# VH-VL binders against Iron-sulfur cluster assembly protein CyaY (cyaY): the designs that were tried, part 29

Target 1, 110 residues: Iron-sulfur cluster assembly protein CyaY (cyaY), of Azotobacter vinelandii (c1dj52)
Amino acid sequence: MSLTEARFHELIDDLQQNVEDVFEDSDLDVDLENSAGVLSVRFENGSQLILSRQEPLRQLWLAARSGGFHFDYDEAGGRWICDASGDSLGELLARVTLEQIGEELEFPEL
Short names: E, the ipSAE of ESMFold2; O, the ipSAE of OpenDDE; V2, 0.75 times the mean of E and O plus 0.25 times the DockQ between their complexes.

## First folded at step 22 (VH-VL; framework fv_miptenalimab)

Design z1 (from w1 with heavy chain H52L S64A, light chain Y94T; at its last look DockQ between E and O 0.72; V2 from the best seeds 0.00; counts 0 for: pae E 4.0 > 2)
Fold by OpenDDE, look of step 22:
Structure z1 (fold): chain C 110 residues (1-110), chain A 121 residues (1-121), chain B 107 residues (1-107)
Amino acid sequence: as target 1 above (110 residues)
Amino acid sequence: QVTLVESGGGVVQPGRSLRLSCAFSGFSLSDSAVGVGWIRQAPGKGLEWVALIYWEDDKYYNPALKSRFTISRDNSKNTLYLQMNSLRAEDTAVYFCARIYWSNDFLFDYWGQGTTVTVSS
Amino acid sequence: DIQMTQSPSFLSASVGDRVSITCKASQDIKRYVAWYQQKPGKAPKLLIYYASYLQSGVPDRFSGSGSGTDFTLTISSLQPEDFATYYCQQYYSTPWTFGQGTKLEIK
């Protein structure tokens, strides 16, 4: 069963808001920009994360220094899962954030 | 405009070393989610990935070539390098440098025209 | 390493023809496939990424499909400039590997 367009957009909006909240609630110096379904997180060291909705495939794409990742929504688990590794988006965001800036953040329920 | 220009190719005997250069413009390795790499093509053959380098000197190699080849960069010169040691006849190829960019799913979206390396006795 | 088996190795067609090139991966690689076009003496040009996404500037007569192990590049109506060699590539895992290529020639 594929997600409807409306449901997908809702999920992406919620996801990006949750990610923004995590960074805003942190002590990290980050610049956040969300426009046209693309959330950009720019760290103080110049590195960034980019979360973009991919409507045709109903996916969330993450661009990080270590590569690009593609996530499908798992309705049963209520989380986004990387199609390649099986890792959750929360786990991966935590990992890439640590790799890029050496800080530990938790992204629960993603 | 993104451009990449390879140089350093030539004819060399087996066992010798050679260093290739790739001068690039229109982007920087300090840019987010950008990398550059080398791909080679033996005469009349297909493509073979050699190595790539990301921001902050993250290097990845084709395991078959890792022991002999080293990828490096000089950001101040916007130049990518490929140090090739212990060259063999099978290393004869056109060597391309190419850019990786996140908007293209971390694939090579811009390529140089290549530099030819010929290893022969 | 992941092997990409491309077929056919040679293909003859005429302008206006619909042609398809297939690439089979040795394992499930999801959609992590790209397609390139290469003309003699030139560098490869990226056409398709993530199996079906068209690279900017590439004519929409090119399309990609497939997931898992079987992938296809389709040219809906061949143009004179489309006669070239095409390569598939997987980037599911390192080392990145390419198909052996398909030379598309004019009939």
Scores: ipSAE 0.586, ipTM 0.888, lowest interface PAE 1.2, mean pLDDT 93
Fold by ESMFold2, look of step 22:
Structure z1 (fold): chain C 110 residues (1-110), chain A 121 residues (1-121), chain B 107 residues (1-107)
Amino acid sequence: as target 1 above (110 residues)
Amino acid sequence: QVTLVESGGGVVQPGRSLRLSCAFSGFSLSDSAVGVGWIRQAPGKGLEWVALIYWEDDKYYNPALKSRFTISRDNSKNTLYLQMNSLRAEDTAVYFCARIYWSNDFLFDYWGQGTTVTVSS
Amino acid sequence: DIQMTQSPSFLSASVGDRVSITCKASQDIKRYVAWYQQKPGKAPKLLIYYASYLQSGVPDRFSGSGSGTDFTLTISSLQPEDFATYYCQQYYSTPWTFGQGTKLEIK
């Protein structure tokens, strides 16, 4: 593994804060909860996004309506990249948010 | 405790229709990040995914079965259905319903014990 | 459809043995493989997901490895309750498909 445990957790904390900031800065009425290192975003329609950390694999896991997605950190590019599709975390979050609640949000730092 | 119980299996002639039910408890399909689906197993054979329905009513089908099979649900009864039309001998199998959940990477973590469908002339 | 091919189809082993079952995907599926155990007359039970993560309640003598197209389920020290049929499953893309199974019997 190229990431240390401490670096991994720092990167996850940073991305979770960025996601919280995007939703907090939006006009959307969402319930944000970060507990035990797992961020949940619950929308008014009852759907949610779950961002969790899989420390042994040094991965971010995103649970969305359409399924589960796994991201590796690309150290050279400074972004989390979906291992199946190559999408950035920001691109994936924008897509699943639009799919789940019909709202266009941008995650430019992800 | 999560439980799933299938029913509605039986012996039917080719070309006929059959509706399977799966009553579940310990979770609700209105909960976020959950789904339920059907997997079948022909006698002496392996497993074949049939269909899946997510909590937002998104449905996914095995393409080989999509023209004849319809998945649906009734959240007020915590019940999943599989409508099977134009049944063929190759549809003979034990049909399991199973849950997927976000914490298990959306894999089938709880299964019923199955209901048997036999299609014979 | 992604085909999953298991080897061997049958495996005889003794209690206490270390055994491995392999599964080969017809294309690169990254780590999107799960392993299930099925005993006669019972539904399958999820053992492993994402190639190597143990499902809750599964004994740690079970382990999974691999990525890309080649995957392995290993049981480090067989117990009497481990004699069953094992299936791999890909969930990289629909339709989700299973291997044809490996029956693990008492030698």
Scores: ipSAE 0.223, ipTM 0.792, lowest interface PAE 4.0, mean pLDDT 89
ESMFold2 (binder alone), look of step 22: mean pLDDT 90; pTM 0.917

Design z2 (from x6 with heavy chain T101Y; at its last look DockQ between E and O 0.57; V2 from the best seeds 0.00; counts 0 for: pae E 2.7 > 2)
Fold by ESMFold2, look of step 22:
Structure z2 (fold): chain C 110 residues (1-110), chain A 121 residues (1-121), chain B 107 residues (1-107)
Amino acid sequence: as target 1 above (110 residues)
Amino acid sequence: QVTLVESGGGVVQPGRSLRLSCAFSGFSLSTSAVGVGWIRQAPGKGLEWVAHIYWEDDKYYNPALKSRFTISRDNSKNTLYLQMNSLRAEDTAVYFCARIYWQNDFLFDYWGQGTTVTVSS
Amino acid sequence: DIQMTQSPSFLSASVGDRVSITCKASQDIKRYVAWYQQKPGKAPKLLIYYASYLQSGVPDRFSGSGSGTDFTLTISSLQPEDFATYYCQQYYSTPWTFGQGTKLEIK
């Protein structure tokens, strides 16, 4: 994990703002909280997405209904990539949102 | 404080059924990112994952047990169940109930004391 | 199914010693390993998750390392209360599976 601490936090801040923007621009009733660097997205049905940063590994962690997912930043591709599946963060966010609330959203910058 | 208490264990004959219960408090399955599950430990042996369930009724089973075991819950009682059918001697074990939580990467952070199932003639 | 093989099966050491327990996965599981401590007659206690993160309330003499297929639990200065059996667990894919255990005896 060769990212500097400052670069890592900048990338996570940008990612979290992007996710917030997608949900805020949607017509969905979503409770967004960003506290202590952890973004929580709570849907009307009570389910959540939780995006947290794991600085020692320079990873983004996503907690969803279906489990926990861990992402490394691929600087060459400019995307966060799931270490288990190879999915981009945008692909996984779209999938878990569809699974949890039945809504199709796109995360084109992720 | 999070607590989990198992019950319903006992001595049963092979081929019979038994239902275990786990009463829990200090958390609810009404929110996401939390679940409960069953882990068993045969005498003198290691740990074996049995099944777990999340608040959305998403259920996951050890494939070796899926045909005979059913996990379920009753939210009004904060109770998790394990229905065990066609019991075999190999099912003899202590059965633990445990909480799964997102902060610990969905691993078992709180455990009950266990209930003992003995399948014997 | 992913097999988790622990070694040694039995380990005897003195208070203050540094001890290590290893766990080998039958396939690449990235960092998806947890370690549990179980004392006789008690339920297991989560010590470490995602290979190296300490669970809340676990003393910092415990540490975990590794990725891929080879993982290690280390106790840097063994204490009398560390007598227990230790289990690794993979959670990369279901079924979640555990190693067979390492019994640690303090001389």
Scores: ipSAE 0.450, ipTM 0.847, lowest interface PAE 2.7, mean pLDDT 90
Fold by OpenDDE, look of step 22:
Structure z2 (fold): chain C 110 residues (1-110), chain A 121 residues (1-121), chain B 107 residues (1-107)
Amino acid sequence: as target 1 above (110 residues)
Amino acid sequence: QVTLVESGGGVVQPGRSLRLSCAFSGFSLSTSAVGVGWIRQAPGKGLEWVAHIYWEDDKYYNPALKSRFTISRDNSKNTLYLQMNSLRAEDTAVYFCARIYWQNDFLFDYWGQGTTVTVSS
Amino acid sequence: DIQMTQSPSFLSASVGDRVSITCKASQDIKRYVAWYQQKPGKAPKLLIYYASYLQSGVPDRFSGSGSGTDFTLTISSLQPEDFATYYCQQYYSTPWTFGQGTKLEIK
């Protein structure tokens, strides 16, 4: 792993803030909670997204209705990439949001 | 403390139906990023994934069993069910229920002791 | 479906021995592999997740390694309570599949 602990924490903090901003700027009724490296997004229909910092792995984990996803930070692209699918976090967040609440939301630069 | 207890196993003839139950405590399916599922083990054989449900009632099935088996839950009772129809001899197995938890990478981290299903004529 | 080929099926060893069990996936499954321990008449117990991370409460003599298609469970120094059957599992995609198992017996 090439990321330092400090750099990783910084990246996670920025990421979670960016995700929060996207939801806050949307017209969606969502409850956001960010504590101890875990960002929880609860939609009006009761479904959730959970973005959690995984420090030992230097990963961001996403829990959605359809399961869990693991993301690595790509320094070259400045984005978080799913280790399994190669999709960006932004793409996956958009997908699961659409699946869970039927709304289209863009998560650029993630 | 997390516990799971299976019940409903027994001896049935081929073609019959059986419903298994799994009563769990120490967690709830209303909890974020939690699931429960069924895994079976034929006598002297390995493990086979049957089905599981996530906290948002998203269901996943082993394709080989989907047409005959139905997984469901009752959150008010903290109970998981497995409806088994058109049972066959090859369905003979110990059926385990287990918890799926996201902090353990969506794996089966706690298991019941299993209930035995025997399908024989 | 993804096949998990586990080897060996049987392994005899002595207390204190270092042993390794291998699991090969039929395709690239990244690190989405878990290892379980099962004793007779008991439910499986989760040992390792995401190929190399130790489940809470599991002794550190257990370790996992590998990525892609080849995975290994290692017990650095066998203890009497470690004689059991071990299973690998992939959870990269459904259907989730298990290896055939390895029965670790006392020599």
Scores: ipSAE 0.773, ipTM 0.927, lowest interface PAE 0.7, mean pLDDT 94
ESMFold2 (binder alone), look of step 22: mean pLDDT 92; pTM 0.934

Design z3 (from x6 with heavy chain A33V H52L; at its last look DockQ between E and O 0.57; V2 from the best seeds 0.00; counts 0 for: pae E 2.2 > 2)
Fold by ESMFold2, look of step 22:
Structure z3 (fold): chain C 110 residues (1-110), chain A 121 residues (1-121), chain B 107 residues (1-107)
Amino acid sequence: as target 1 above (110 residues)
Amino acid sequence: QVTLVESGGGVVQPGRSLRLSCAFSGFSLSTSVVGVGWIRQAPGKGLEWVALIYWEDDKYYNPALKSRFTISRDNSKNTLYLQMNSLRAEDTAVYFCARITWQNDFLFDYWGQGTTVTVSS
Amino acid sequence: DIQMTQSPSFLSASVGDRVSITCKASQDIKRYVAWYQQKPGKAPKLLIYYASYLQSGVPDRFSGSGSGTDFTLTISSLQPEDFATYYCQQYYSTPWTFGQGTKLEIK
């Protein structure tokens, strides 16, 4: 069963806020921008993470140095799951942050 | 306006080298999640991915070509290069330069018009 | 390498026809397929990505569908400007590979 449009946007707003909170609470020097429903995290070395919403498929998309990742929401588990790998959003965010800036950061709610 | 313009093609004998250039404008390779690459098309044939560079200097190659072809860039000139060594007849093709971005899921959204390489004795 | 097999290789149709072109992947590639249009003497143009997303500026008579191994590009009512060669591309894993092309001509 697909998510309603309103539920989808609520879930994306929640995950974007969680990601912002993790980076804001960290010791890292990052620039955060949330504009038009797209969250950008820019690191000191110039690399970025970009979290965008794809309404027609009810997906979250993550763009990182290593490529693009596409997530479906698993309502039963309460997590966003990568369609290609089965990893959670939190697992992918931790991995790409470590790859891009060498810092270990956890996203335990994602 | 995003533009890409290839140059450096021509007729060359087997075993020789050739360097292709792609001058681009309307974007910069200095940012992450933006890249440019090379795709080639032999006469009357389909498309074959050659190489890609993005995020500073991350380089990706078609494994069949990696031993002979090198992608590089000069950010001060907004120019992408393809160094092609030990050229063979099967390398005869139109070589296109094309851009990828995160916004189109890293697919080739802007293409140059191509430059023709002919490898013949 | 993931092989992409297009069918048919050649298609003859009239303005106003509904046509479909298929592409079969040698393994499960989820939705990681793109479609390109190429006119003679021109570079390819991106039409569709992620199986069904229309690229900006592409008319809505173009649509894409499928997942897994079987994918379809559909043109709901052919226009004179649609006569071209069409390529599918997988981008599930490198090297990225293309189908051999489908040439769509005026009947």
Scores: ipSAE 0.479, ipTM 0.850, lowest interface PAE 2.2, mean pLDDT 90
Fold by OpenDDE, look of step 22:
Structure z3 (fold): chain C 110 residues (1-110), chain A 121 residues (1-121), chain B 107 residues (1-107)
Amino acid sequence: as target 1 above (110 residues)
Amino acid sequence: QVTLVESGGGVVQPGRSLRLSCAFSGFSLSTSVVGVGWIRQAPGKGLEWVALIYWEDDKYYNPALKSRFTISRDNSKNTLYLQMNSLRAEDTAVYFCARITWQNDFLFDYWGQGTTVTVSS
Amino acid sequence: DIQMTQSPSFLSASVGDRVSITCKASQDIKRYVAWYQQKPGKAPKLLIYYASYLQSGVPDRFSGSGSGTDFTLTISSLQPEDFATYYCQQYYSTPWTFGQGTKLEIK
């Protein structure tokens, strides 16, 4: 069964807030912008991460310098899973952050 | 206005080398335009992915061409290059350059008109 | 490598017709499929990405569907400017590969 629109929006809002909290709680110099379901994380070196809500497919998309990733919500596991790799969003966010700025951040189970 | 203009094509003999250039304007590699790449099309045939290069200078090649082709870029000149060595008859094609944006799911959204490479004895 | 088997290779239709082109992937590629339009002497034009997302500026008579291995490009009402060659592409994994193409001709 697919997510309802309301549930999907709730999950995305919580997810983006959690991601914002991780960066805000870090010592990193980041510029955060969240507008119309798109969370942009801009690092000091000019690189960025973009987390965008995709309503038609009930997905979360992540754009990093290394490529794009598409996540489905696993209700049973309570986490977002990349449709291609099977990796969790938390794992991928940690990886791409490290790749882009050389800093290790721990993301919660996302 | 976004433009990509390929050059460097011509007629060469098998075994020779050729370097293609792609001058692009109206954009630069940035947070929005994440990469550029090459796609080729043999006469009367379909499309074949050749290579791409992302912002971080990560390069990806068609495995069938990796040993002979090298992709590179000069951001200061807004130019993409394709070094082709040990050319073969089957490399005869129109070579397109194109940009990649994250808004299009990291696909080629704008293409040049192509430059023709003919490899013949 | 992932093979994209496109069909038909040739398609004749009239203005106003509903036409469909299909691509079958050799393995599950989720929704990582794009569709392109190419006219003679011109570069390909991106139409659809991630199986069903319409590229900006593309008329909504174009649509894409499918997931897994079977994908379809549909033109709901064919217009004169739509006669061209169409290609599907997978970008699930490198190397990116294309279908053989479908030449859409006027009947």
Scores: ipSAE 0.831, ipTM 0.938, lowest interface PAE 0.7, mean pLDDT 95
ESMFold2 (binder alone), look of step 22: mean pLDDT 91; pTM 0.925

Design z4 (from x6 with heavy chain W55Y; at its last look DockQ between E and O 0.83; V2 from the best seeds 0.00; counts 0 for: pae E 2.5 > 2)
Fold by ESMFold2, look of step 22:
Structure z4 (fold): chain C 110 residues (1-110), chain A 121 residues (1-121), chain B 107 residues (1-107)
Amino acid sequence: as target 1 above (110 residues)
Amino acid sequence: QVTLVESGGGVVQPGRSLRLSCAFSGFSLSTSAVGVGWIRQAPGKGLEWVAHIYYEDDKYYNPALKSRFTISRDNSKNTLYLQMNSLRAEDTAVYFCARITWQNDFLFDYWGQGTTVTVSS
Amino acid sequence: DIQMTQSPSFLSASVGDRVSITCKASQDIKRYVAWYQQKPGKAPKLLIYYASYLQSGVPDRFSGSGSGTDFTLTISSLQPEDFATYYCQQYYSTPWTFGQGTKLEIK
């Protein structure tokens, strides 16, 4: 079940909105910017998370302090799965947020 | 424009220490999702990763060098350092400083021209 | 450590030829391969990352392919300025390691 270009962008738009909502609903002071399909989350300590779309491969890429992570969409499970580790996007976002700012956040729709 | 300029190379006896510097411009480690690191190339040989740093305390080392080499930076001067202790003949190489950025999957996109270290009795 | 083995070590070809350089990883590294070009007396230049993404400013005649353990850099129509040594690099896990290089000479 290959993703169409339009479906891929819809899924990325949805996940980026969900990530924005998690941070906006938190008590954290973060700077959110979504420009040209790239979401950046800037923390007060100067570190950031960057979520970008890689249309040719139908992948989401996450850049964090520890490096880059690449996700394929699992349509059966409705989740983005890291190609190297098999972790979900939600699991990786929670882990890298804890590593970078010491906060325990949940990303339940990812 | 991004630039990186290495310095501090020279001829040194085995067992001695040397500190390399890399002055960079066109980016900052403290305000962007980038890193900077060291790669070396022995005469007539290929490339070998030495170490890199993403944020102030996020350092990664080639395990073969970790006990003798220390990467550090001074963000106020946009400068990266490599402290090399207990130098050996096999450390003879050109040492390149290179930038790592999220935009190309954290790979070495801009390189300096290198500084030469020669360890010889 | 992950070993990267390039072949051939030396390649001679004519302007306009299609050439390919291969790199084999000692274990599955997914798509975590980059390719670099190095000219004599110069620093390496990034060409390809994540097996097939073309770095900005690199001519379209360069392309990369492969996944798992076998990877290929292809130059579709060799130009005189393409003589150089080419290196693959894995970045699946530390230590990051490079292939031993392939020297490309123009006939």
Scores: ipSAE 0.468, ipTM 0.848, lowest interface PAE 2.5, mean pLDDT 90
Fold by OpenDDE, look of step 22:
Structure z4 (fold): chain C 110 residues (1-110), chain A 121 residues (1-121), chain B 107 residues (1-107)
Amino acid sequence: as target 1 above (110 residues)
Amino acid sequence: QVTLVESGGGVVQPGRSLRLSCAFSGFSLSTSAVGVGWIRQAPGKGLEWVAHIYYEDDKYYNPALKSRFTISRDNSKNTLYLQMNSLRAEDTAVYFCARITWQNDFLFDYWGQGTTVTVSS
Amino acid sequence: DIQMTQSPSFLSASVGDRVSITCKASQDIKRYVAWYQQKPGKAPKLLIYYASYLQSGVPDRFSGSGSGTDFTLTISSLQPEDFATYYCQQYYSTPWTFGQGTKLEIK
C-alpha cells in the first residue's frame, strides 16, 4: 500500500522531531537545522548527518560519511527500513553516529 | 561555481610511480556532506571507479587498485591527490576528478576534464 | 562484483525519435542506478540518479525507470545535442561499476 501525501508528511515530521530530541537530550555538541524537510545534524568534528524527505518515492534519505541510505516506511512494524540492508533507521543512525564521532547513542524504534 | 581541474598526467614506464592532482573550488568537504573521487577511462573504453573520499579520512577504494593506488587530500589547498605506484600498461587512461554530493545521492555530479596517463615501455 | 550489461552497444536514430537504453544488473540492486552522458573529448555528465531522479538542469525528455535488475534510460524526443555515449552505473555496493556504454549515433 502507498502512503498518502498527508500521512507521509506526518510521519517524516514526527521522525525528524524524534531524531532532534535524541541529539538535544544527549551530551553531544551538535548543531541542528531543520528546514524544508531536511534535518541536518552537524557534529563538533565537522561531520554531519542529513535526513531528507523524498516525496516522489515516499522515502526518508539519510546522508552519512559512509554514504547514502534510503528508507521505506513499514506500516505493519511502524518503522523505517533501509531498502538495501533491511536495517531499521534507528539501528543505522546509531551505527553511523558511532562511526563518525565514536559515541554511542540509542535511538528509539524509528 | 563548482570547478575541478586535474593535473600530473604524462608518459611513464611500467613500474614507475606518478601522482595526480585535482584542484577544486566552489565547494568544501568540511562544510557539506560532500566527497571527491577519481574515475578513469582507458582509450576507447568505458568508465572505471578508482577511489573517493568522504569528509577528511573516509577513503574508499576499488579493490583491484587498492594495493597500488592511494587517495588523499590537502584541505588547506582544496586539492585531491592520487598516488599511483607500480604502474602497468593497463593503467593507461584519462583520469577524471569528480565531486560527490548527498543532493545527488552521493554520485559524481561535477567532473574535471581529466588528465591523461600513459604507461608504456 | 556486480556487473552492469547495457544494450544495445550501438544505436542509430533520428532527431525526434523515442529511444531507450537498457541496463541489466547481475543481481538485485534495488534502485541504486545512475545514468551518464559523455560526448567525445568531454567528461561524463550525470543525468539520472536512484533509477528515476532527474539531475538538476537535465531536460525532462530524459527519464529513468526500473528496479531490481532491469533499468531503462529513455529519451522521449531526440535532439541534435543528445547524440553521445551513455553509461549506466550501479552504486548499490562497492566497487561501483559501470555498463560498457551505448553509443547513440545519428541515422
Scores: ipSAE 0.830, ipTM 0.938, lowest interface PAE 0.7, mean pLDDT 94
ESMFold2 (binder alone), look of step 22: mean pLDDT 91; pTM 0.929

